# VHH binders against Putative ferric-chelate reductase fr1B (fr1B): the designs that were tried, part 2

Target 1, 128 residues: Putative ferric-chelate reductase fr1B (fr1B), of Dictyostelium discoideum (Social amoeba) (q54wu1r34to161)
Amino acid sequence: SNYNLQWIIFNETITIQVSINKKAWIGLGWHCQGCQKDGPMENADYSIATFDENGQGYVWDCYQENDPTSQPQNDTVFKGAEDNIISFSGYQTDQYSIMMFTKKLSTGDTVGDHILVNGPVDFVWAHG

## First folded at step 16 (VHH)

Design m3 (from m1 with Y99W)
Fold by OpenDDE, fold request of step 17:
Structure m3 (fold): chain B 128 residues (1-128), chain A 124 residues (1-124)
Amino acid sequence: as target 1 above (128 residues)
Amino acid sequence: EVQLVESGGGVVQPGRSLRLSCAASGFTFSSSAMHWVRQAPGKGLEWIGNIYSSGRTFYNPSLKSLVTISRDDSTNTLYLQMNSLRAEDTAIYYCAKGWSGTKIDLTSGYKDYWGKGTLVTVSS
């Protein structure tokens, strides 16, 4: 793999750290576990980190509809969805990019989020 | 059984330093990434930083106080050095065993592997 993935579980939350050894945006997503996948990118819950010219990162809570021609969008554009990222951090250097975010394992957002159930999670990984 | 025991907390004045320790047992410490997190009264969990098994460290850039995380694999001990402490650093500090992989496996990593925490109070 071309990324490093770390996580911790704490009080019904998960904190996920993703780093890549290059200057790039970072995207991590997952489908509903135990569900039939609609497509590789579709119907997935995403956390996407972008970085400004100063290397300051922002992590967006995103979702992609069941549309292969669509891209992940901020959860807030979907009716009934919310930004459920509790906290985040991200920074970028010339050598690496890193994002971290905390989210409830079950956010209660049935529109823009997928529950992280007990079991293996197949991630959608992307970077720029 | 995984066991993590934080220590070193106490009451300190602003601007002072404090070093927390975390004694780990019940797992291969040297091969695990370790994290420090804290929870201030009435606030949510805040990630402080972590150290990989390789020794590489990452820190929350939002922290105002200077922190350094280190580890001693020979004694299975994790450390958090905090300098220039501020009132907002008042919190219960926890160490947590991290998980690593190409994907998240919550089958094995769903457990909360953290200690009871140690209270740090920064007050003048």
Scores: ipSAE 0.545, ipTM 0.783, lowest interface PAE 0.6, mean pLDDT 91
Fold by ESMFold2, fold request of step 17:
Structure m3 (fold): chain B 128 residues (1-128), chain A 124 residues (1-124)
Amino acid sequence: as target 1 above (128 residues)
Amino acid sequence: EVQLVESGGGVVQPGRSLRLSCAASGFTFSSSAMHWVRQAPGKGLEWIGNIYSSGRTFYNPSLKSLVTISRDDSTNTLYLQMNSLRAEDTAIYYCAKGWSGTKIDLTSGYKDYWGKGTLVTVSS
């Protein structure tokens, strides 16, 4: 389960690319490391790319309450998060999956280090 | 000091082809991923594609059939070949030096490395 992470920064925005050489959904978690003593990794906001049967990508901006190092499973709940995505592009083939998106840089999202791949995409929205 | 200088822009007729160049200096070009981005008048930035140091390319799916990105590490030059140009391809075209790693960490700040752009105008 290996991935490639690339990015460019332009005028207070960041454009991020995550790719993996298999069919999978892809997530990237963001948080402000060192901003709060109690679990900044636990409260990461995620950008999750899912793909339809034609390989067209769609993005969900959400967060996960479970251990950030765990792969999502059927019981894992992704909650809705504040919308910070300016644009999104994603595509999938039989050989690879790729997610690309642009977001504004802010003090609340200074570390992007939670890459999630290949979980089920049906989940229940919950706020808590 | 990182420098990126785009060239090759100008006025072209619809249906024609155009090759843009980006001259790079101040960093190890052969070890860097490089990107092309454009901005049409009154629009936001649109990512065109990139090329890794390995030569592997990724493209914006909406542009994939129209563009080809290549690099020449011996001259530190990035190229964008555009074919079958349309009026909506009118934009300022920028090259940018990419970052890579196992995580993104901006806690100590960030730097952006992009050129000043070259204007492409597609009109009769």
Scores: ipSAE 0.400, ipTM 0.724, lowest interface PAE 1.7, mean pLDDT 71
Fold by OpenDDE, last read:
Structure m3 (fold): chain B 128 residues (1-128), chain A 124 residues (1-124)
Amino acid sequence: as target 1 above (128 residues)
Amino acid sequence: EVQLVESGGGVVQPGRSLRLSCAASGFTFSSSAMHWVRQAPGKGLEWIGNIYSSGRTFYNPSLKSLVTISRDDSTNTLYLQMNSLRAEDTAIYYCAKGWSGTKIDLTSGYKDYWGKGTLVTVSS
């Protein structure tokens, strides 16, 4: 693959690291088990890293509704949803981009988040 | 059984250096990425950095202290060198075994693989 993916489990949280050998924004997401979706990118819980001109990154807690005409939006735009990123780091150079974030395996939010259950994750990857 | 034992913590004054160690057993250390994380009192987990099996390292750019992560595969030991320590570096430090893949798969990686931690207190 064109990216390196690492994760650790720590006290009901998951810390995920994604690195790509290019200057790019990073999007990592997952679906809920058995959930319906109109496309591979829809109805997905996203963590998206953007980077400023100094290479400093911010990781956004986002959700893409089950609507192929929509785009990922911050969880906070959805009623009852919160930003559930516990901690993050991001760094970008001309040669690589790195996203790192920590999130609870289950946030308790019924909107905007998908629980990371024990088992295979229906994983979504994007960059640009 | 996976076992990780952190050591080297203690009380130090600001500006000082400290090197933490993590003794690993129960898995193939040389083929695993290893992470350092910390938790300050009343705060959430903070990722410090990691080292791949290849030796490649990545660090949290928000850290104010100079940190260096290294590994000795012959002794299954992970190290965290911290320089120019500050009060904000006060925390329990943990080492953790990393999982890797092209996709997230929590079938085997849902377990907590970290030690009891070692306390670092930076105080004048």
Scores: ipSAE 0.562, ipTM 0.784, lowest interface PAE 0.5, mean pLDDT 92
Fold by OpenDDE, last read:
Structure m3 (fold): chain B 128 residues (1-128), chain A 124 residues (1-124)
Amino acid sequence: as target 1 above (128 residues)
Amino acid sequence: EVQLVESGGGVVQPGRSLRLSCAASGFTFSSSAMHWVRQAPGKGLEWIGNIYSSGRTFYNPSLKSLVTISRDDSTNTLYLQMNSLRAEDTAIYYCAKGWSGTKIDLTSGYKDYWGKGTLVTVSS
C-alpha cells in the first residue's frame, strides 16, 4: 500500500486519484462483488496510467479476463466492451506519478467494466 | 449536513483572471482534501485539481489556463485562482469534498458532496 488513493462522487460518476512517490506506471483495478474468487488479477476492471518522456500521463480503460495467463487489455479489444473513461489526467516527475480518471459508477458495459456498488471496494494495486 | 457553496463566477473577457471561492460546512474542513471540477456545455465532467489537508496540490496538466488552488482552514474556504482565461474555460465550476483511504468505501461516499456550482463565462 505504497500509494495515496482519493475519490469524489459527482452525479453518478466517480473520479479517482492515485499517486505514488516514485516514477512508475500505475494500475488500479477492482473486481465485481463476490468475484475475487476468480483470482487476484483475473476478471478485474483496470485503469492503467502510462507516462511519456515528457511526463504526460495517459489513462487506459482496461480489463483482464478470467485467465491467469492473460494480462489487462484495453476494453476495446473485447467484443461488446467500450472505453468508459470519460475524462482523465496524469503526470509524472522524477519524484512522483499521478493519475486521475472519471467514469460512471455503473457504466452499463457488462463486458469490460465492473460496477462500483455501495460498500467497500477492494482494489488491485500495481505499479512498476 | 455537508454543504458546499461556490461563488465568484461571472462573465469575463479572454486573458482575464478570476478567483472562485467555496464555503464549506457540515464536516471537518481542515481534515479533508478538496477538489475543483467543472462541467462545460456539452462536455463531460472535468477534474481541475485538488488540495490535500496537508496543503499539497495537484492539477490537471491538460488545463490551458494557469490555476492555483488554496485553502483557508480558519474560514473553511477553498479557492481557485484562474489566470489567462480562455473561451474553453467556460463552464460551471464545482467544489467537492474528497474521500481517501487504502480502499474505496462508497457506503458514505456514494452521496454527492458538492455545491450548486458557479458559472464562469469567458467571452469577448
Scores: ipSAE 0.525, ipTM 0.772, lowest interface PAE 0.6, mean pLDDT 91
Fold by ESMFold2, fold request of step 17:
Structure m3 (fold): chain B 128 residues (1-128), chain A 124 residues (1-124)
Amino acid sequence: as target 1 above (128 residues)
Amino acid sequence: EVQLVESGGGVVQPGRSLRLSCAASGFTFSSSAMHWVRQAPGKGLEWIGNIYSSGRTFYNPSLKSLVTISRDDSTNTLYLQMNSLRAEDTAIYYCAKGWSGTKIDLTSGYKDYWGKGTLVTVSS
């Protein structure tokens, strides 16, 4: 399926918008410089947007263990948090899902992210 | 080079409406997504919303009922209509050119395209 990824950079922050023309949960994976090794087989830091029945979005930070088949199995969909996240917004209708978040840029933040939409919680790293 | 110039700010009474403009040059405006962002005194940046080249808009849910974003591709101008202004809407308002892609890659650095802003003060 297709998604739209947009961002703006403003005053040393980045605001990231992901939208898709269907109801879906949205996962964003990334790696920061100095936080972990790059690569598809390494531990990752993820943000997952979910939506309630009224379309209100919620974001959960998740840390996928170094087990390529594992996913969060608990009622809690998060295992960790990034301390430079400033804000989050998300909303869903019958026609689309959208998430946004704003984080501080660091001088060592040099990696790309991967978008996962409505699949099993399988995260694929982009090379940094 | 990309230039963005906001205008239309000033002092306005609570409950009134105001329209801000952003004049764009140095890029193909009609193919770019454009954003509005504000910063209130003593606060961080707050994203207001955006408009795609198609005219589709997305808004910060907390502001959705108060703002409307539009564009005029024939004059390379972005607009922000604000209604029922409140004292807490006092801020510097900026327009920004968006980026898009399949991933975010900052390894080669980044460019930010935003203007100097226009001050809106809501007071009696």
Scores: ipSAE 0.407, ipTM 0.732, lowest interface PAE 1.8, mean pLDDT 70
Fold by OpenDDE, fold request of step 17:
Structure m3 (fold): chain B 128 residues (1-128), chain A 124 residues (1-124)
Amino acid sequence: as target 1 above (128 residues)
Amino acid sequence: EVQLVESGGGVVQPGRSLRLSCAASGFTFSSSAMHWVRQAPGKGLEWIGNIYSSGRTFYNPSLKSLVTISRDDSTNTLYLQMNSLRAEDTAIYYCAKGWSGTKIDLTSGYKDYWGKGTLVTVSS
């Protein structure tokens, strides 16, 4: 793996840290249980970090519909969905990129989010 | 049994420094990444930073105060040095044991390992 993944559980929330040893955007996602059959990228909850020219990062709460022709979009474009990122940080240099975000294990957003259940997670990783 | 005990909190004036400690037991401390988080009154959880078992540190770049995280594996103690404290640094500070892997695995990671916290109040 070309990334380092850390997480903590705290008061019904999860805080996830992802770092890679390159200058790149970072995408971390997961399927709901039994949703892997929908496709490797489809019907998945994403947190995507982008970085500006000063190396400051923003983490977007995204979702990709069950449509192979689609791509992750901000949750807010979907009716009934919300931005459920509680807090985030991110920074980038020429040598590495880091994303950190906090989210409820269960946000209550049944449109744009997938619950992180007590079990194995079908993890989706992307960068560029 | 995993146990984390934060200490060092108190009331300080703006501009002062404070060092928090976290005493860890019940797990292999030297092999674990450790995190500091805080929760201000009426606000959500805020991640401060972490330190890997290797000693590599990462910090929340949005922090206005100068912070340094360190560890002493010989005493199973995690530290948070805070300088130039501001009123907005008032919060309960918690240390937490981190999970790591090549993917998120909540089969074992769906455990909440953190202490009772220590209160820091920055006030004139």
Scores: ipSAE 0.557, ipTM 0.791, lowest interface PAE 0.6, mean pLDDT 92
Fold by ESMFold2, last read:
Structure m3 (fold): chain B 128 residues (1-128), chain A 124 residues (1-124)
Amino acid sequence: as target 1 above (128 residues)
Amino acid sequence: EVQLVESGGGVVQPGRSLRLSCAASGFTFSSSAMHWVRQAPGKGLEWIGNIYSSGRTFYNPSLKSLVTISRDDSTNTLYLQMNSLRAEDTAIYYCAKGWSGTKIDLTSGYKDYWGKGTLVTVSS
């Protein structure tokens, strides 16, 4: 719970950084502010960063926390949830974990509604 | 008025080192995270790294061994040390004032604070 959220904005893009002072996987939730809702639920998707034995970060598909069939796909490097994601990276040391990505700005964006850190590892990998 | 002024750019030979400076005014520098970003000709943005108000630094992993970011809060100056420069390091280098919080909410608008950049050209 001692994560840090930082960002910068340049030429209609935003670069977002999430860091935490421990080894952890990191989930960052976002949704379109003002998008139509079909019901009472929030429209939130996640990017999940995991790390290999050398500390290299990898990003997985979006998943919805309230969808019982949703799970991360085992993809390498960069997947993105929308066509406005430009890049993604992350890495981990014995002292910290960090996730970074750049996206195009769109009207009504909100990011970081949910930070999911050290969730159940069985949930993330149980279906892979 | 917030001002960020980069300096120290120029033409440099491959293999050499170069130190860039960013002079800041018009805000409380000592409480702000500061970033370095570059843009090569015809390319997109590349984040280099940042330094928090605490002095903690984070770097783009692909550049981590080549760059060092430091700050001097007594002179409101941000620095970027670059070593072993290569032709692919040719770019406009910008400093930027960062934002922090528990949520990013742009529905009420946003303000970005960037310098005008300093050009670094690495060529024989």
Scores: ipSAE 0.372, ipTM 0.713, lowest interface PAE 2.0, mean pLDDT 70

Design m3 (from m1 with Y99W)
Fold by OpenDDE, last read:
Structure m3 (fold): chain B 128 residues (1-128), chain A 124 residues (1-124)
Amino acid sequence: as target 1 above (128 residues)
Amino acid sequence: EVQLVESGGGVVQPGRSLRLSCAASGFTFSSSAMHWVRQAPGKGLEWIGNIYSSGRTFYNPSLKSLVTISRDDSTNTLYLQMNSLRAEDTAIYYCAKGWSGTKIDLTSGYKDYWGKGTLVTVSS
């Protein structure tokens, strides 16, 4: 694996840390339970980290519709969805990129988010 | 049973340093990534940093105070050294056992291993 994934659970929230040993944006997503049939990237909740020229990261709460021609978009563009990331951090160097974010295991956003259920998560990994 | 006990908190003046400790038991400490988090009054949880079992450390770049995380696997102790403390560093500080893997796996039943926390108050 070219990434390192860490997480902690605290008061019904999850804090996830993802790092890769390269200078790249980071995308972490997951399908709802049993939603793998929708497609590898479609209908998935994403947290995407981008980095500026100073290596400062921003983590976007995103969602990709069930459309293979679509791509993850900020949750706020979808009616009824909102940014549910409670906190985030990220930074990038020439050697690595790291993303960290916190959100509720169940945000209540039934449009842009998927609940992190008590079980295996259908993990979607992306970077560039 | 997993047990984490934070200590070292107290009242300090701005600019001072403080070292927190976290005593771990009930799991293989040396093979676990450990995290420090804090929660200030009226604010959400803030991740401070973590240290992998390898000793590799990562820190929240948004922190204004200088922090260093270290571990002593021989004593199952995690440390958080904080320097140049500010009023905004006032919070309950928690240590947490991290999970790791190639994917998120919550089959453990949403296990969250963290202590009761130790209060740090930075005030003049």
Scores: ipSAE 0.554, ipTM 0.787, lowest interface PAE 0.6, mean pLDDT 92
Fold by ESMFold2, fold request of step 17:
Parts: sequence; structure tokens; C-alpha cells
Structure m3 (fold): chain B 128 residues (1-128), chain A 124 residues (1-124)
Amino acid sequence: as target 1 above (128 residues)
Amino acid sequence: EVQLVESGGGVVQPGRSLRLSCAASGFTFSSSAMHWVRQAPGKGLEWIGNIYSSGRTFYNPSLKSLVTISRDDSTNTLYLQMNSLRAEDTAIYYCAKGWSGTKIDLTSGYKDYWGKGTLVTVSS
């Protein structure tokens, strides 16, 4: 893996940091541990960090429907925090990209079980 | 048992500097990322920044020019240097042991490791 994943847990929240030493967008997958679905990646929530021309980061929540061959759609991306994200930030330089966000913990969630990067980088899906 | 003890808080005047310390024990400090977090009166938690085991740092963009995080692996101590303090920097400052990995798996539960905090009051 060519990224760094760090987190802290504090007062029933989790703050997650993903960084990579290049310019890239960053995706982080979430899904329900106890959901009754085929395959662990179906009906999962994703948080996508993108960066504007000034290096300011934005975090989007999106949902991958039941189709293991599909990728997150741009029409599911919207600006601003939605769902259970408490706060977010991100920034990018010529040398690195970083996203951070804070989320309230829920029982049974699998958090960050895969990372997506838009560079020449594989991504790996895992069930939780 | 993991222990984190913050110190160095107190009352300071605006414009002055202050260094906070976090003494760590009960884990391999040199292989762990460490974080600083603060909570101002009546506000939520605000992440200040972190430092990796490599010494690489990342900061909350709103605080980047005002703070410096460093570590001394020989004494298992984390530091936060704060400069040009403002009244809005009044808060309880906490250090926390970070986690790292290829994924975040909370299905078996989770543990958090953070100190009891040290109060910084910036007042004329």
C-alpha cells in the first residue's frame, strides 16, 4: 500500500487521517458489519476527498449500490458534510494529499476497510 | 497499562508562547503516531495535529503557522509548541496515542488512549 492510514478514538468519535505522498483523490470505504447483504462491499458508504486548484480539500459522502462491478458515481457526490460526519478537512500540496474527518462511532461498523486512490494505484476491497 | 500525562498548561498573556509536554508509558512510543487535540469551553473537540514515528507532522490548516509538534523517542515525550497565543486558544489540551494500519476494524471493539488534559488559559 502506498498510503498512510491513521486514526484516533476519543469520546465515542473517531478521527481518521489518510495521506499519500502525491497528488491524488482519496476514497475511504465504510459499511455495516451486521447488514444482511451478499458481499461485504455492497450497500457500503464511501467518503471521497477531492481537492480544488488551491489545494483545499472537500469530503463527499456517497453510496455504492448492489453492483460489485460498479464504481462510485459522480452524481452521488455532493459538497458539504452529510450523514454522520461531524467535521472534515483536507489539503493538498505538490508533494502530498491528505484527508481528515471525524465521525461518530456506531456499534458494529467496519470503518476504512479499503482505500481508493486515483493515481496508478490498486485498490483493495474487504468485507467487515 | 498505557498512560499519557499532559503538563505545561497555565495562564499566559496573549502573544506569548507555551510548550506542552505529554509523557507516555506502557507502549512502544517510538513506533506510534501521536496526536494533540483540544477542547475550548463550550465547544467540541478540535484536532491540532499529529506526528508519525518517522517524525513527519501534519497540522490542522487553521493552526499550521501557530503550532509545532515534536517528539523525543529517548524520553517517550511528545511536545506541542504554541506561539502567538490568542484568547481563543484557551482550552484543555490532550495528547492521544494514534492507531495505524491497512484498515480500521472495530468489530471486536476498540480502545482509546488519551490523557486527562492540561488547561491553557490565555487572558489579559
Scores: ipSAE 0.444, ipTM 0.761, lowest interface PAE 1.6, mean pLDDT 70
Fold by OpenDDE, look of step 16:
Structure m3 (fold): chain B 128 residues (1-128), chain A 124 residues (1-124)
Amino acid sequence: as target 1 above (128 residues)
Amino acid sequence: EVQLVESGGGVVQPGRSLRLSCAASGFTFSSSAMHWVRQAPGKGLEWIGNIYSSGRTFYNPSLKSLVTISRDDSTNTLYLQMNSLRAEDTAIYYCAKGWSGTKIDLTSGYKDYWGKGTLVTVSS
């Protein structure tokens, strides 16, 4: 993979930086702890960066239902979920797409978010 | 033990420049990505930028002030050069050691590796 992942933790938040050596949208997803029985894309919390023609990025807080035929949707379409991206930075260079976002380790939302707890996290990577 | 000590903060007038330093110890600095972040009074944490071990830098495009991050691996020192400072740049500035990889393992990475910060006050 040509993904590069950086993270820092501050208080109860995590800031994650993803860079990819291409111009593309970036999707970073993760499952809940102990939810490995779910499909690779299903029931996953996603942060997705899209970029406009000027290379300015926006990071979306998304979730994919436990449905293999579904796709990530904005959390706000789900009852009990909100956009929990506290801050973000996204931009493209000629060679790179960069996504940076800050999120609470636990948002408190009843759906759409998975807590990032102490332990290994299996990420789902996507780009286009 | 990871130790980060920021310095160089103070009171400056708008339009002036300031260079912050971060002295690092307790880890292999030369192989670590380093970040600068800040927190203005009553506001949340804002990421400024980072520098990879390779020297590649990334910056928050929302920053209005010109910033440059650099490192001296021979002295384990991280720098933040800020030019054309504005009142809104007033904040506590922190350096942080970044975790890196192709995946997150919070078993080892579930820590704050930050300094105590240095206060920068921009006022006329």
Scores: ipSAE 0.526, ipTM 0.779, lowest interface PAE 0.7, mean pLDDT 91
Fold by ESMFold2, last read:
Structure m3 (fold): chain B 128 residues (1-128), chain A 124 residues (1-124)
Amino acid sequence: as target 1 above (128 residues)
Amino acid sequence: EVQLVESGGGVVQPGRSLRLSCAASGFTFSSSAMHWVRQAPGKGLEWIGNIYSSGRTFYNPSLKSLVTISRDDSTNTLYLQMNSLRAEDTAIYYCAKGWSGTKIDLTSGYKDYWGKGTLVTVSS
């Protein structure tokens, strides 16, 4: 309720939009049932959008430990688009923050179990 | 039983404007977000933008200056206004019914609701 989650499904892709009516960073968690276990993507629980001073969005990759009470734990931040993402955009104004991305569909996907806005944890970008 | 029918496409000269329509039925249009998507010849799908039930719009940043999305809930119609058309805007334009919720759960599969599209050709 603290955010708006919208999506469309089109030609076996899903385009997901998360927005909030204030300046914030946005985290979107997902679980990919049956996804490949090899490679860096299987270690990621969240995509986080941050915004520069001009409102341009950037996407980062984060994970959390399997602790039902914890917030996401930032060990490593990867700058750039996620490997499973066909496209990404994000933009921020004084009135709102928005992230959106398109990915290829896989049956059994769940998204949005872990949506974070202005999370309590510190996070580190690739350069910062 | 969801039906989406795009119209208003055709051949148009560069620099002109064109307004596309999407007639919707089989769902509560006034409470649904609606989207426009296009596919140019030999290209992948490109999301143009959406409009929430509140009337708030969001656009693909690369197209933001060229397009305006609006809706008329009294006629269940979605619109795409395109200005200063260029040859690269030649594409099939589709409307799509959006979904909203607190999470996305596809464990039981998924449905997509989009029309058959309307062709816009920008040519001298």
Scores: ipSAE 0.443, ipTM 0.769, lowest interface PAE 1.7, mean pLDDT 70
Fold by ESMFold2, last read:
Structure m3 (fold): chain B 128 residues (1-128), chain A 124 residues (1-124)
Amino acid sequence: as target 1 above (128 residues)
Amino acid sequence: EVQLVESGGGVVQPGRSLRLSCAASGFTFSSSAMHWVRQAPGKGLEWIGNIYSSGRTFYNPSLKSLVTISRDDSTNTLYLQMNSLRAEDTAIYYCAKGWSGTKIDLTSGYKDYWGKGTLVTVSS
């Protein structure tokens, strides 16, 4: 794997860290058991962390996956598709990219099954 | 049984430094990532940073210049060094044992391992 996934659970919240040992943007998928998509956010299946020149991270709600490396462009920080997101931050250096977020969780949630990474080097192949 | 005990909190003047400790037992400390988190009065939890078993650290960008996390695997102790403290750094500080994996699956439930916290009050 080209990423490190770490988390802490406290009092029905989870703080999640995804880090990549390269400069890249990071996408993370969100699912919960029994949740249903509703209305204009129905196709929003993940959040994308991007980074500016100073390494400051931003999160975007990605509606379609036709070009994840270009989406979203220059938008402001946006919490994920669920309204139980508490906070987000991210940071990038020449050596790594990292996103952190905190959300409320319920038993049966699955997080991290849609991690997307785009960087200058692709050294892992997926076969499916 | 996993136990985490924070210490080193107290009342401190603005501009001073403070080092917090977290004594760990009941798990293999040297193979675990460890985290520091704080909660200011009336605020939500704020992640401070972590340290991997390799010694690599990651920090909340808002705090990166103010904090340093270190570990001593021979004594199973996690440390948080805080410098140039301000009133807004008043909070309960917690250490936590981290989890890692290729995905997060909570379908069978979950466990959390946190200390009881140590209160830091920055006041004249």
Scores: ipSAE 0.384, ipTM 0.727, lowest interface PAE 1.8, mean pLDDT 69

